# VH-VL binders against q9umr5: the designs that were tried, part 271

Target 1, 268 residues: q9umr5
Amino acid sequence: SYKPVIVVHGLFDSSYSFRHLLEYINETHPGTVVTVLDLFDGRESLRPLWEQVQGFREAVVPIMAKAPQGVHLICYSQGGLVCRALLSVMDDHNVDSFISLSSPQMGQYGDTDYLKWLFPTSMRSNLYRICYSPWGQEFSICNYWHDPHHDDLYLNASSFLALINGERDHPNATVWRKNFLRVGHLVLIGGPDDGVITPWQSSFFGFYDANETVLEMEEQLVYLRDSFGLKTLLARGAIVRCPMAGISHTAWHSNRTLYETCIEPWLS

## First folded at step 11 (VH-VL)

Design ya3 (framework fv_nofazinlimab)
Fold by ESMFold2-Fast, scan of step 11:
Structure ya3 (fold): chain C 268 residues (1-268), chain A 123 residues (1-123), chain B 112 residues (1-112)
Amino acid sequence: as target 1 above (268 residues)
Amino acid sequence: QVQLVQSGAEVKKPGSSVKVSCKASGGTFSDYAISWVRQAPGQGLEYLGYIIPIFGTANYNEKFKGRVTITADKSTSTAYMELSSLRSEDTAVYYCARHQYDILTGYSDFDYWGQGTMVTVSS
Amino acid sequence: DVVMTQSPLSLPVTLGQPASISCRSSQSLVWSHGNTFLNWFQQRPGQSPRRLIYKVSNRDSGVPDRFSGSGSGTDFTLKISRVEAEDVGVYYCMQGTHEPYTFGQGTKLEIK
């Protein structure tokens, strides 16, 4: 009787990363059909996010069609941005709960192990030169690189994040907003000890200003202008914020307390 | 001067498990991923899976999911491959190999290999 | 899974003569910006595999210039311009574009 759950992974991930999450769901909601999408695994997770959105869209259509009462999405890290775009481009999605696990919803700007892993010789202060080129925009991580010191370049060069956040105009913006607003609940999860998502408040639509001071969601222009529906969702009571300390980036999908507190209540 | 040094040969009985180690030296262990590949006597190369030690993320060939577990210990710069429910068909030399994922300069797949570990499954 | 097919599987060659090995993939190996993750490995008897070529045509450090790689999309070739005695071994192509990574069956190069 439980709605099916679709899981979208993050950078260099695969379905195996979610085995504990599946165990938790099976314990609390036995009989739930959980599909972890094995698309863009490993190195293919670096492909442009719009390409990933097209592939995941094709995979979720038949799952949603089989579940007229609705489905839930659990989307981890970069996968949360894929799910943001899916909800906007699909005229007919029937998503009830969209559960975002530590995703950089306003972008990423940090000298973390992930940056050093993928750009060993680059610093966060210089990465804008690569990411905001046409060449760089063909890599997923550059699609959500958001340098607060070069916001004009971000707005003009970002082929993905600036568009789905309504920070830059797009012909489809009105339709994308309408589609996104069909979601039942937007459940945002993240925390200060993540260690990768920088600033960690990006998981809650907060982000750095030009002085690297974090401004929360309600102070963002995208919220104030209601560019893709955040203000409308909040007024509707559809946004859930669930911050939790003590959880590192790779542990969001394998922490039982996190699951019981932030995820389990939204899996009807 | 990157070197991958594997643990010694193992003889196991059917139904048991084996855990092979791969210790990295010369480079920064956390800067690369480690894959596992096996080769049955007189046969070709077969991919098992990999781990990115810095993140603890692993990915497996579907053929071995449920039997293979790949882990890493950053403090000792060592990756491990554990294979359970051993059968005679698992008799092979098991290799570890390095991958580098640098977006700016490109990718380096299987550029350095361990010496191999012979695992023999017999009763 | 991507199937990698090599031909020939047995390659007897006379010293000093050229040799050529073909590798075909069941799916395109092209990735972003034309990067194609097709690699060639040499395995001498009793030794670990050694990478010769990466990304279709790039020769690894220390690999003799008589070895060259070429191809695109689904069809790839490894060429040895003049075979030497030390070239005896099994040669494997390998794709790294799609998970899981897959290898060809191997081509055994022998001196006749």
Scores: ipSAE 0.515, ipTM 0.785, lowest interface PAE 2.9, mean pLDDT 91

Design ya30 (framework fv_nofazinlimab)
Fold by ESMFold2-Fast, scan of step 11:
Structure ya30 (fold): chain C 268 residues (1-268), chain A 123 residues (1-123), chain B 112 residues (1-112)
Amino acid sequence: as target 1 above (268 residues)
Amino acid sequence: QVQLVQSGAEVKKPGSSVKVSCKASGGTFSDYAISWVRQAPGQGLEYLGYIIPIFGTANYNEKFKGRVTITADKSTSTAYMELSSLRSEDTAVYYCARTQYDILTDYSDFDYWGQGTMVTVSS
Amino acid sequence: DVVMTQSPLSLPVTLGQPASISCRSSQSLVWSHGNTFLNWFQQRPGQSPRRLIYKVSNRDSGVPDRFSGSGSGTDFTLKISRVEAEDVGVYYCMQGTHEPYTFGQGTKLEIK
């Protein structure tokens, strides 16, 4: 029988967005128990990410306990960061495949319609003033705002992303790394036509340097230092990269070709 | 300045579907979310769901999932609410309402409402 | 779902007298940094709801200052300092902190 699948949604999203994904899973892996977590929906998705991690943790514990052979995670957009933290804070997770659908794993730095909708008078160049304040860090989107021109402020003020990426020291870092490394497969999905995640390579642990040149995962200090286990996972053959062009941000969970190419092979 | 203008009254048979429109004029359609709320005769207000037109993302009250579909057409500044498998209990006035987000200033929940569309489900 | 409970449900009031409506939520409506998404709406007979108050105590443009909102956490109040004939209608509180958004049952304000 197939391992159960747990789905974690993104910013201003809900379980309903995944109806096509559930249809695809049912077609290719009939009998799979899929749980789409209906927590932090809509406006509540703006709550601090550590608060969301606590809530999702409470929801996934009984699901994992009932599946001794393991579970799969499919985590979309901001949800991919929630799942990153879940894998680190849970001493006993039994996740086989962690499938990250277009999630800003190294952070976000872009003037998108999404950002303008929430911050209509701000530009990406000045949002650091708001996001790196204590007030700003109470909003999920600011928890992964990563301004490459103010990296010192990001490292000091980020209450979430800098910590889970091991970019700033934390007392729990060693335990978090050990826990994360228990994952069977890290499946990274994203693409150049996403239109929201900026740079799109953030979904593959690439990111801007101070000149806004994208450096890929293997050139990042977090990878080179193996801060939370990326280098170890890659050496183990546990990282899968599945880029696909032609897919917009809200379509990753509803494209059949993407599902068949990037997701289906990892649902045992 | 801002107006939300809804389509006219509908009489529908049980088991059919209804699609109500809400056209926004004044202001920028992409700057806000459109929510749908209904009110049965002599009863209170009940929330159905919303759409964020700029992203095409919709979110629904669990009670109506599977029956309600909310869409938007940015080119005509119009949001739609479609409710299927109609029952007599769905007889109500259906309203659209606007919500603006601005994290730096104030959220404006349900600040402007449409005039309402009476949907009667009758044999 | 958050349950919103209004009292009284029927409020007969003499013209010129004050009126007060209570709204209680089944869980806290406090969001980040003390922001509380509690709104008050007025629905006059035959009309669409009109928002009077947003975020507990802020009056909408064009709303007379005789209307005021107050409260915190789970307990909220809408006050009309001097009721006028045009105030007849049903008043609803609504929470926007937790999804799905929920409304109180409504309070019918009538002139006696």
Scores: ipSAE 0.479, ipTM 0.758, lowest interface PAE 3.3, mean pLDDT 91

Design ya31 (framework fv_nofazinlimab)
Fold by ESMFold2-Fast, scan of step 11:
Structure ya31 (fold): chain C 268 residues (1-268), chain A 123 residues (1-123), chain B 112 residues (1-112)
Amino acid sequence: as target 1 above (268 residues)
Amino acid sequence: QVQLVQSGAEVKKPGSSVKVSCKASGGTFSDYAISWVRQAPGQGLEYLGYIIPIFGTANYNEKFKGRVTITADKSTSTAYMELSSLRSEDTAVYYCARTQYDILTSYSDFDYWGQGTMVTVSS
Amino acid sequence: DVVMTQSPLSLPVTLGQPASISCRSSQSLVWSHGNTFLNWFQQRPGQSPRRLIYKVSNRDSGVPDRFSGSGSGTDFTLKISRVEAEDVGVYYCMQGTHEPYTFGQGTKLEIK
């Protein structure tokens, strides 16, 4: 029998977005129990990420407890950051494959139609003034806003991303690292035509330096210091990188070729 | 000068489905969410769900889950609400309305409404 | 679901006099940093609803200043300082803080 799959959605999302993904899983792995968590749907996806982590944690505990062989996580967009935190804060998670669908793992710094939808009068260069305030940190999108021109403010003000990435010290960092390292496989998916996640390499732990030149995962301090276990996972052979061109942000969960290439192989 | 223009009245038999359209003009279709609300004759307003075109996401009132589907076509600036397994109590005027999610200044619900579409379910 | 309760449901008023409608929610409508998603709509006979007030007290453009909204938490009020003949219709409060969004029963304003 196949391990259960838990799906965590993204910003302004709901379980309905995953109807095609569920169809694909049913076709290739019939009998798989798939739970798409219907927490923090729509407007509630703007709630602070630590609040979302707590709610999703309460929902996944009974699912994991009933699956001694393990579970798989498929986490889309912002949901990939929720799943990052779940793997760190849960002392007893039994996640085999963590599949991250186009999630801004090193943060977001983009002036896209999505940003303009929420902040129509703001530019990416000015959003740090709002996001790095206590007020701004009460919104999920600001929890992973990573302005490469104000990295000192990001490191001091980020209440979520800088902590889970080990970019700023936290009392629980050692136990979070130990917990995260229990994951069987970290499957990273993303691509240059996403149009929302900026830089798109953030989905693979790459990010801008101060000149907006992208440095890949292996050049990041969090990797070099092994702050939460990326270097250890890579050495273990546990990191899978699956970039794919031609896929827009809202299509990652509904592209059959993407599913067959990047997701299906990891759903034992 | 935002306008939401809905399709014409429908008469349907019990058990069938209906699909109502809502075409947006006077603003960028992708700048906002489109919600659907109904009103039975002489009764109050009841929320069905909404779609956010730029995210491709739809959210539904649990009361209608499994029967309602809301979609959007960005190329024609048109949102659609389809309700299946129609019953006589589904007889109502169906409205579309828009919502903006500007966090700083313009987070406002249902600021413009369509003219309404009468759906009558009778055998 | 959040229950929205309006009172009165029937409001006969003399032309030129003030009118007041109350709306109570079963749960707090406070979201983040002063954002309270409580809205008021007017529906004239045979017309679609028209928003008058959003986020408790903000008046929509084109809405006469004789309409005002106030309140906090779970208790809200719509006031009309001097009722005019064109104000006849049904008034609804609506909450947008919790999904699914919910409306009050409606208050029918009539000239007596």
Scores: ipSAE 0.472, ipTM 0.755, lowest interface PAE 3.1, mean pLDDT 90

Design ya32 (framework fv_nofazinlimab)
Fold by ESMFold2-Fast, scan of step 11:
Formats: sequence, C-alpha cells, structure tokens
Structure ya32 (fold): chain C 268 residues (1-268), chain A 123 residues (1-123), chain B 112 residues (1-112)
Amino acid sequence: as target 1 above (268 residues)
Amino acid sequence: QVQLVQSGAEVKKPGSSVKVSCKASGGTFSDYAISWVRQAPGQGLEYLGYIIPIFGTANYNEKFKGRVTITADKSTSTAYMELSSLRSEDTAVYYCARTQYDILTGWSDFDYWGQGTMVTVSS
Amino acid sequence: DVVMTQSPLSLPVTLGQPASISCRSSQSLVWSHGNTFLNWFQQRPGQSPRRLIYKVSNRDSGVPDRFSGSGSGTDFTLKISRVEAEDVGVYYCMQGTHEPYTFGQGTKLEIK
C-alpha cells in the first residue's frame, strides 16, 4: 500500500550508506519497496552529471512504470541534483515526494576538508579556473561549482547546474519546467552543521551574492523568474523546508530524529 | 616512507568471520582511500572493496556484498576488513592498498600495499 | 564487470633479453579527456604486489627505466627492455576506470 521509494546516493557513495534509512522506513512503513540505485558508486560518482542522469533515468523508468499510484525519491547530496534533472527530463514521471537530503541545489562554494581532499593544492577562490574549463566540466563536482565572484563564467561554462536551474537558456527549458511541476512535494532538508555543503542554505535554494552574503530562495532570480517552477510550487503549497542543526554531511541518512521529523511524514 | 602494516595470520572455521586490520603510517591517513584485495594460493588478485575515511563511505564489489564490511578508525589511522560466513574458497592472503583521488593531477591507484594477512579457512 | 585479459600467461625469458606482456580490456578505459586508468603491478615470490606503471605509461619512483608501458583504449603493453634476475615474478595489469576494479590473470616471468 505504500508507494515505492527510490534512493539516489551522493559523491563517493553507494547503497550501503543507506542501511539505517532502510531500517527506519521498514519500521514506520512496513512493506514499502525501497530500491537504492547501485549506479555511479564510489569513483564513478565523479563522472559528468548528465551521464549519471542518463544512467539513473534508465534505472527508474521500469520502477515508475510498475507503480501507477506514484513513487517517492530520496536523493542525497550530489544525488539531489541528479534527481532534479531526472524530474525535468522525464515527461512521464510519477514522483509524489522528492526528498532532497542536504543537496547543493544552487551549487557549492567552500573550502571544506572534502574539497581539499579532491583539490589539495587549490583554494575555493581559484577553482573557477579549473572547473569552468572543458576539462573540469568532465567532473561531477565541477558541474555544480558556483563561484559567486565569477558568476559570468559560471553562467557561460556550467554544463549542468546553470542549465537545470534555468540560469542560462536552453531549448528544452519550457518542457523541463512543465515536467518538474508534475512533482507532488519538494521536501528540502539541510542544516548549518553539515560541514560540506557551502553555503548550507544551498540545500534550500539560497546562495551567496558577490559579497558572500546569503540570499534566500525568494530573493534568487531563478525563483523570481520562476525559471523551473519554484515560485509556482511554493504558491501551490508543495515546497517543504526542514532545516535541522547538529547533523554532519555523512549523517543525514542515519539520523533517526531527522528521519522522523523531515522524511517520514512524506512517505505515503 | 609510506607503510601499511597489517595484522597477523588467522585460522578460522567455516561459517565464522575474520577481521583484518591495516594501520597506515608515513603520510596522512585521511588523504587516501584504503582498498582490500585478496589472493588465493596460486591464484590472481581479486578486489573486495574500499573505504574513504574522510567521507566515512565504503564501496564493495557486488560479489562480496552482504559478507564484507570495511571500516576505518581515524584516531588510530587503521582500516578494517571483516568477512563473514567464511568458506574454504575464502582461504587467501588479504592485502590492503591505498589510492589517492586528486582530480587536478589524476588518480594514484594502489600505489602502496600492506604486507598481506594469510587467512586460512579449514575444518 | 570489465574483463582484463593478459597474454602470455607464462613467459620464460633469457637474462638480458627483452620481454613483452599484453593486456586487453573488454571496455574502453578512457575516463575523461586525456585520462586512462591502466596500471601494472609486479609481485615477486612471497612479496606483496608493487606498482610499476600508472596511467598507462608513468613509472613509479624507484622503478628502473627498462620498464615501460604503452597503449590506448582497450589494448596495453608492458615492456622490459633487458630482463634481469630480480624481475622474476608475476605481472598484473589492473583497470581503475570502472568499478569494481579488475585485474588480469597475471603473467609469470621466469628465467630459462
């Protein structure tokens, strides 16, 4: 009786990271069919996001076809961007709740330990030189690098995020918006103690201006222009914001209180 | 002088589990992924999985999913590989090896290896 | 899974003569523009594997220049220009482009 749940993981991740999430779902919604997609695991998570979208699309089509009453998506970290693109490129998706679990929806700009692990000799202020090159755009993390001091380069060079956010024109933008608006609920989850997603408000469509002051979703041009449907969804009552303090980036999928507060209510 | 030092040989009965350790020294433990590879007597190399301590994430070869668990303790710079439901076919030398992901310069896969841990499964 | 096929599997050589080992992958190992993650390892009797070559053609520190790697796409070669007694052991190719990482069967190099 419960709708199936599809889980999409994040950077350097795999289905194993979600064992606690599966336990929580089984306890509160026994009988739910949960599919954690084992695609682009580990190192393969660094592949270009459009390549990942194509692979995940092929995997979700048969699951959605078997569930005429709809499905739910739980998409963690980078996986939330994959799911945003899926909802836009699929003209026949039947997603009820899209649960975005600490995903950099407006992009990433930060000098965290994880960034230093992948770019040990670079500072966030210099990454635009690499990420906004054709070479850099072959890496998923550069597909959502959003340098607020070089927004012109971001808009010109981003092969993924600027397009999916409607920040740069695309021939399919109108169709992508129509498809995205089919979603029942957009559940946004994130928090100040994440430690990886920078600014953490990116999980709620907030982001830095040129002075590194965070502007919330309602002040973003993508919202004001309704580029892919955020303003329409908010007016429809379909956007849920669930911030929670005290949760680090790798703990969102294994915190029971977070699950009960932010995820459980949206799993019909 | 990078070194990966593994725990000593183990003899186990079928159906039991084994946990092998790999302690890193020389260089920063958190800078690397730690992979596990095994080699049955007279056979080739077979990949089991890896862990990235900084992310806390592990990834496994599908062949071993459900039986293998890889963990890391950053405070002791030690990675662990636990294999359950042991069979005679699991008799092998188990190696840890490190990988660095540096997207500016490219990856360095399996650049240093531990000395190996012989695990014998016999009744 | 990507299948890595080595040939020959047994390689008896005379000291001072050249040796060559081939490695073929069932899928392209090109990851991104300009990057191919193909590695070669040496395992001497009773020892752990040691990496000789990474990313097709780059030698690790301390590896003699008589060892060289070449190839592209799906076909790769490890060459030893002049075999020495210390080169006895098993040589493995390994791909790191696709998970799970996979190894060739190994080539046993022996002195005749």
Scores: ipSAE 0.560, ipTM 0.801, lowest interface PAE 2.6, mean pLDDT 91

Design ya33 (framework fv_nofazinlimab)
Fold by ESMFold2-Fast, scan of step 11:
Structure ya33 (fold): chain C 268 residues (1-268), chain A 123 residues (1-123), chain B 112 residues (1-112)
Amino acid sequence: as target 1 above (268 residues)
Amino acid sequence: QVQLVQSGAEVKKPGSSVKVSCKASGGTFSDYAISWVRQAPGQGLEYLGYIIPIFGTANYNEKFKGRVTITADKSTSTAYMELSSLRSEDTAVYYCARTQYDILTGFSDFDYWGQGTMVTVSS
Amino acid sequence: DVVMTQSPLSLPVTLGQPASISCRSSQSLVWSHGNTFLNWFQQRPGQSPRRLIYKVSNRDSGVPDRFSGSGSGTDFTLKISRVEAEDVGVYYCMQGTHEPYTFGQGTKLEIK
């Protein structure tokens, strides 16, 4: 039988968003047990990411325990960062495929219409004043705000992303790296027409330098230093890159061609 | 000033569906969430669900899940609430209401309301 | 679901006298980031609800200062310092902290 699939949603999201994904999985892998975690729905998705990691951790433990052959994670948008941290903090996870569905893995720097709803009076150039305060770090969106023009503040103030990426030292970094490396496959999905994730290459561990020129994963210090295992995973053949044009942010979980091309092959 | 204008009264038969509109004017439609609330004659307020048009995300009260669908058309600044499998107890005034968010001040729930749309379900 | 309980449900009051409405929630309404999403609405006969108070104690623009909200956690109060004839209507508390959002039963304020 197929390995169970655990789905972690994104910002202001809920299990209802994944009805088409569930339909696709049922058609191609009938009998798969799919659990969409209804934790931190809607407004609760703004809670600090470490709080979300703790809650999702408690929910996934019994699912993983029931599946000794392993599980798959499908983690959408902000949920991909929750899953990154889960794989690092869990000493005993048995995740085969971690499917990151348009998640800002190196952070976010863009004030698209989506971000304007959260920060109606702020431009992206000024969000560092809010986000890099202790108060701002109590919001999930600020936990992965990565202003390339204030990298010193990001490195010092980020309570989540800078730590899980190994961009700032942490006592648990060696253990987190060891745990993350247990993953079977890291499947990265994203595309230029997303319209929310900025830069879209953040979904593939690319990001802006100080001049807002995108540097790809292999040029990032976190990759070059192998801070949490990206270089090791790539050398092992465990990283899959699946970019697709023409897909907007809210359509990644409901596009059949995307599912067949990028997700279906990794659901054993 | 912001105004929410709803479609006119509807009379529907049991088992049919109704779709009520809520058109926003003034301000930017995509900057806020639209919630739907109903009120049966002489009764209190009951929440149905909401949509955040800019995220495309809709969330529903479990009591109505499977029967209610909330959508938005950003080009016309209009939100819609569709309720299917109508029963006599669905007879109510249906309201749309706006919610704003600012990370500095939090959620401002239901600050402006539509005028209401009377939906009567009768044989 | 969070249950919102209002008391009293019927409130006859003399013009110019103070009035007070209680609202209790079945669980804490404190949200992350120090916010409590407790709101008060007024519905005059034949009209849509109008928000008076948001986040426990913040008064909406155009709402007279004789209206005030207070409380914390699970226990909230709407006070009218001196009731005017235009205050006749039904008052609802509402919580926006936990989904689904829920309303109190409503308190009918009438002039005796």
Scores: ipSAE 0.621, ipTM 0.820, lowest interface PAE 2.0, mean pLDDT 92

Design ya34 (framework fv_nofazinlimab)
Fold by ESMFold2-Fast, scan of step 11:
Structure ya34 (fold): chain C 268 residues (1-268), chain A 123 residues (1-123), chain B 112 residues (1-112)
Amino acid sequence: as target 1 above (268 residues)
Amino acid sequence: QVQLVQSGAEVKKPGSSVKVSCKASGGTFSDYAISWVRQAPGQGLEYLGYIIPIFGTANYNEKFKGRVTITADKSTSTAYMELSSLRSEDTAVYYCARTQYDILTGDSDFDYWGQGTMVTVSS
Amino acid sequence: DVVMTQSPLSLPVTLGQPASISCRSSQSLVWSHGNTFLNWFQQRPGQSPRRLIYKVSNRDSGVPDRFSGSGSGTDFTLKISRVEAEDVGVYYCMQGTHEPYTFGQGTKLEIK
């Protein structure tokens, strides 16, 4: 009786990371069919996000087709951006709840374990030189690198995030907006103790201005212009904000209190 | 240089579990993923899975999902591989090896290996 | 899963002569932007595998110049220009592009 749930993982992740999430769902919504997509695991998670979107699209089509009452998406970290694009490129998606678990929806700009691990000698202030090159845009992390001190370069070079956010024009923008607006609920989850997503408010469509002051969603041009439908969704009552302190980046999918507070209510 | 030192040989009964350790010394443990590979006597190499200690993330070969668990203790720079529901065909030398994902200077797959741990499963 | 096929599986060689081992993958090993994660390992009797070559053609530190790797896409070769006695062992190719990582069957290099 419950709608199926599709889970999309993050950077260097796999289905194993979601074993606790699956236990929670089974306890509260027994009989729910949960599919955790094992695509772009490990090193493949660094592939360009548009390539990942194509692969995940092929995997979700038959699942959605078999669930005429709708499906729910739970998308973690980088996976939340994949799901953003899926909702835009699919003319016929039937997603009810899109649950975004600590995803950098407005981009990433931080000296975190991810940056240190992938670019051990680079600092956030200089990564724009690599990421905004054609070579850098072949890596997923650079597809959502958003340097607030080089916003002009971000707008011109970003092959993914600037396009799905409507920050740069694209021939399909009108269709992408129409498709995205089909979603029943946009459930945004994140928090100040994540330690990876920087600024953490990126999970709620907030982001740094040129002085690294965080401006919330309602102050963003993408919201004010309603570029892909955020203002329309908010007016419709379809945006849910669920911030929670005390949760580190790798714990969003394994914290019972987080699940009960932010995820469980949206899994009809 | 970094050394990967594994725990000693084990003899186990069918149906039991085994936990093998791999301690990294020298260099930064968190800079690398630690993979596990096994080799049955006279046979080739078979991949089991890996862990990335700094993220706490693990991934497993589908063949072993549900039976293998790979963990890491960053405070002791030690990775562990636990295999449950042992059968005679699990008799093999188990190796740990490291992988570096470094976009700037280049990636390094399985560049250093442990000495191996013989696990014998017999009734 | 990506299937890695080595040929030959048994390679008897006269000391001082060249040797070649072929490795084919069931699908392309090209990762994003041209990197190809194809590695070659040597395993001497009773020892752990030792990496010789990474990313198709890059020789590891301490590996003699007589070892070289080449290839692209799905077809790869390991060459030893002049076989020495210490080269006896089993050689494995391995792909790191697609999960799960997979190895070839191994080629046993023996002195005639």
Scores: ipSAE 0.568, ipTM 0.803, lowest interface PAE 2.5, mean pLDDT 91

Design ya35 (framework fv_nofazinlimab)
Fold by ESMFold2-Fast, scan of step 11:
Parts: C-alpha cells; structure tokens; sequence
Structure ya35 (fold): chain C 268 residues (1-268), chain A 123 residues (1-123), chain B 112 residues (1-112)
C-alpha cells in the first residue's frame, strides 16, 4: 500500500511529539508503517550533527532496505538538516518525498527565547565568537548558526551546514550532490509565525544578506551555482513550497490543516 | 530564592488518574526544564520525565510512556505531571526538580527540588 | 538504560571519621567536549533530595567543604572528610549524560 514514513525529530525533542502526526497519517493513509526514530532525544539533540547523521543513518538503512518501492522522510526543525546530510552521504537511499517541517536550511540567526535558553548571556550579534570555535562546533545548534555579518567566519568554521550546502568546498561534494538528487520530491514547509526559525524563510532556502534583508532561494549563490542540486530539482519540478501563517514552531507536527495541505499529498 | 511548590497529598483508587502541580518562583519559569521523579516508601529515586516549557517539549521514561503526561502553563509558572491507570505500585512521593542549561558552561541538573507530593493508591 | 551501582548500600560511620561512597555506571558518562554529568544528592529523613555535587566534582553553594566528588568515565566517588550528625541520610548518585536519567540505588549513612 503506502510507502513507509521515517520521522526525524528536532532540538530537545522526542518521538512523543509526533503522536498527532501519526494519527493524521493513519486516518488518511491507513496501513502506512511510520517509524519515529528515538535517537538523540532531549539533551542528546545537542550533539554534533555529523554524529547524529551517523546514528540516524544506521537506523534508516534497514528500513529503506525493507521498502524497495521507496520511503518518505518527515524531518522536523533541526531534524531537517540531519535529513539533508543523510540524503547526501547515502549512496543508496530510496527516498521519494523529503518533507522538511520548518527546518533552518540556510541556517539560523536569531536570539529568540529558545536560543537565550541555551545562551543566556549571549546576543545573536556575539554568538559567532562561541559557535565558530572548534569547541562550539561540537554542539548541533552551532553547526547551523549562520551570522550574516560574519559570513567569512561561517564559511571557514561551520563543520556541517556550509559543507552540506556546498558553500565551502569538500572532496565529497560531487558525490553528495549526486546522492541528494536521487530524492523524488523536496517539500519545504514553514511560515512567518514560527517564532523560532530566524529568518523563517531559511526553511525555504532564503536568508539574510549583510544588511539583514532576506534574499529568497533563487538569489542565493548556492542555488545559482547549483552546489548540491537545488536548481536542478526546481527545474525537474521536484521542489514543493508550502508556506503557512499562524503556526508556531512547536505546532508544525500537530496542525491538521497544515497536514492536509502540505504533507498528505506527498505520502504516496 | 528559587522555590518549587507542589500540590497537596492525594489518595486515589486503582485505575484512576492523578495530576500533581509544581509552581516555580524565583527566576524566569521558561529558563528551566522541570523533571519529575518519584520515590516509593523506603525505596530509591525513579525518573519519570521532563518538560522544557520554552520549547513545549516533553520527554518520558519509556517505562511510563503512555501513562504519564507532563505539561506546563507559562502564564502561572506551573508544571504538571499526570499519571493514569494507577496501580498500588504507583504509591510514592512525587517530586519536581529543575535543570538549568547554559551551553557555554554546561548543564546543572536537579539543582532545586519541590517538597514532594504523597500519592497513595489504595482500594 | 544506564545502570548506576552504588557501594556500600549501608554505611555506619563514627562521628568525626571519614566516609566514602562509590558509584559505577554501566557505560561512560563523558559527553561532548569532555563534560561528565554525574551528580550527588543527599536526602535527609523526611526531606526532599538536595544536590551536593554536580558535574563530578563541583560543590553546590552552601554545601560544606568536607564533601568532595571525584572520578571519571564510569567510576565516581563521594567523600565526606569528617562525618557530622547532620550528615545522616541517604546519598544518591545520578547520571544526566544519557536519557533516561538514572539514579543509583542509594547509600544509607548512619552514625554508629
């Protein structure tokens, strides 16, 4: 019947957050095998993203192997970046729909209450001093911290996001691009009322320039250079953009209207 | 200055549910994670789960998953732990405790505890 | 789940003498960048637990200097250099490195 669905959670999250999502999937696509990965839950979500990628990779391999017709990924918040890397490092993934729920695909630059919770004495303008150190790069949140006023430091110090976005050269970039392009659909979901992902357009590969003016995906160098395949995917008709207002960061996986509009159509 | 004040003792019948509150004062409620730990009479400490109010996320010990629900109300600076399908083995003192996060210096687990709430499950 | 094993479980001590409690974890408690989330708690009769030591060896404010923590990896020790009457209670180690957080079974310290 339906392809299996693999769910990857976000920062300080766990499988329990997806109970409503599982209920929606069961209602509209009964019989779908949904696996919510219980890895890097809670505090462990702060571990370096490459470590998380390795662990999630080990968990998804047997699931993909059992589903020769393909699988779907639903990846929430930080989990969307884990899934980005999975699709690049796996030579043999069979992912049809990659559904990214409000993930900071071009990075994060905001000192919302969430970041102040982890960095109580830091402002967004000063966080680059910590994040772009070798020490800071051992924390997941710093792996996608993208300060538009210190882009040179981001490009040199980011051990994760700058590499998977092809913003800095890497020996594996060509292979990562070919692997990522195997995906059937890239479904991008996000919205202005998220309140955490800053700028919210990061979920759609938009981001701040040096003046903190948001430039959309098609204006990004990563898109124009087709560094990991965004331009190719868009030309193929494989990128779906589904913005929705009125949804806070912790509600993307529990809003029925969002599910029906943005997720349900892509769960063949 | 930090205090965690819990609701009063409860006596419940097997099969019912109990909801214990933990009101935080001294410091911003959203700056902390609130955990729940229980202690059966004469026994050790057993972790149930926690909530991080700022993220709205809760994580549970697998042993209690499906029976425990932890919630928070930011407007009243109160965390709640609800345990359903009560059994005599659930008779215990239930504690809330807080955790501070600071990525630069590390994590400060269970630095302050509530006074405890005795929950007795008897027929 | 990480199993935390304390020894001894019962610790009768003469006033003024030193006391030592061992805590062993079933797997390493070292987290990112060398941080180790091993904590020690004291529970006096009829009271809530009180944290004495956090991150292996850091003493909480208001905790007397006669209490000290040490250890690494999987083996940890809480020492009381000279036991006082107010130290009577149960002592627990706890790991916060791996979820779910787990506690040792407790060590009851009594004056002989």
Amino acid sequence: as target 1 above (268 residues)
Amino acid sequence: QVQLVQSGAEVKKPGSSVKVSCKASGGTFSDYAISWVRQAPGQGLEYLGYIIPIFGTANYNEKFKGRVTITADKSTSTAYMELSSLRSEDTAVYYCARTQYDILTGYYDFDYWGQGTMVTVSS
Amino acid sequence: DVVMTQSPLSLPVTLGQPASISCRSSQSLVWSHGNTFLNWFQQRPGQSPRRLIYKVSNRDSGVPDRFSGSGSGTDFTLKISRVEAEDVGVYYCMQGTHEPYTFGQGTKLEIK
Scores: ipSAE 0.611, ipTM 0.827, lowest interface PAE 2.3, mean pLDDT 91

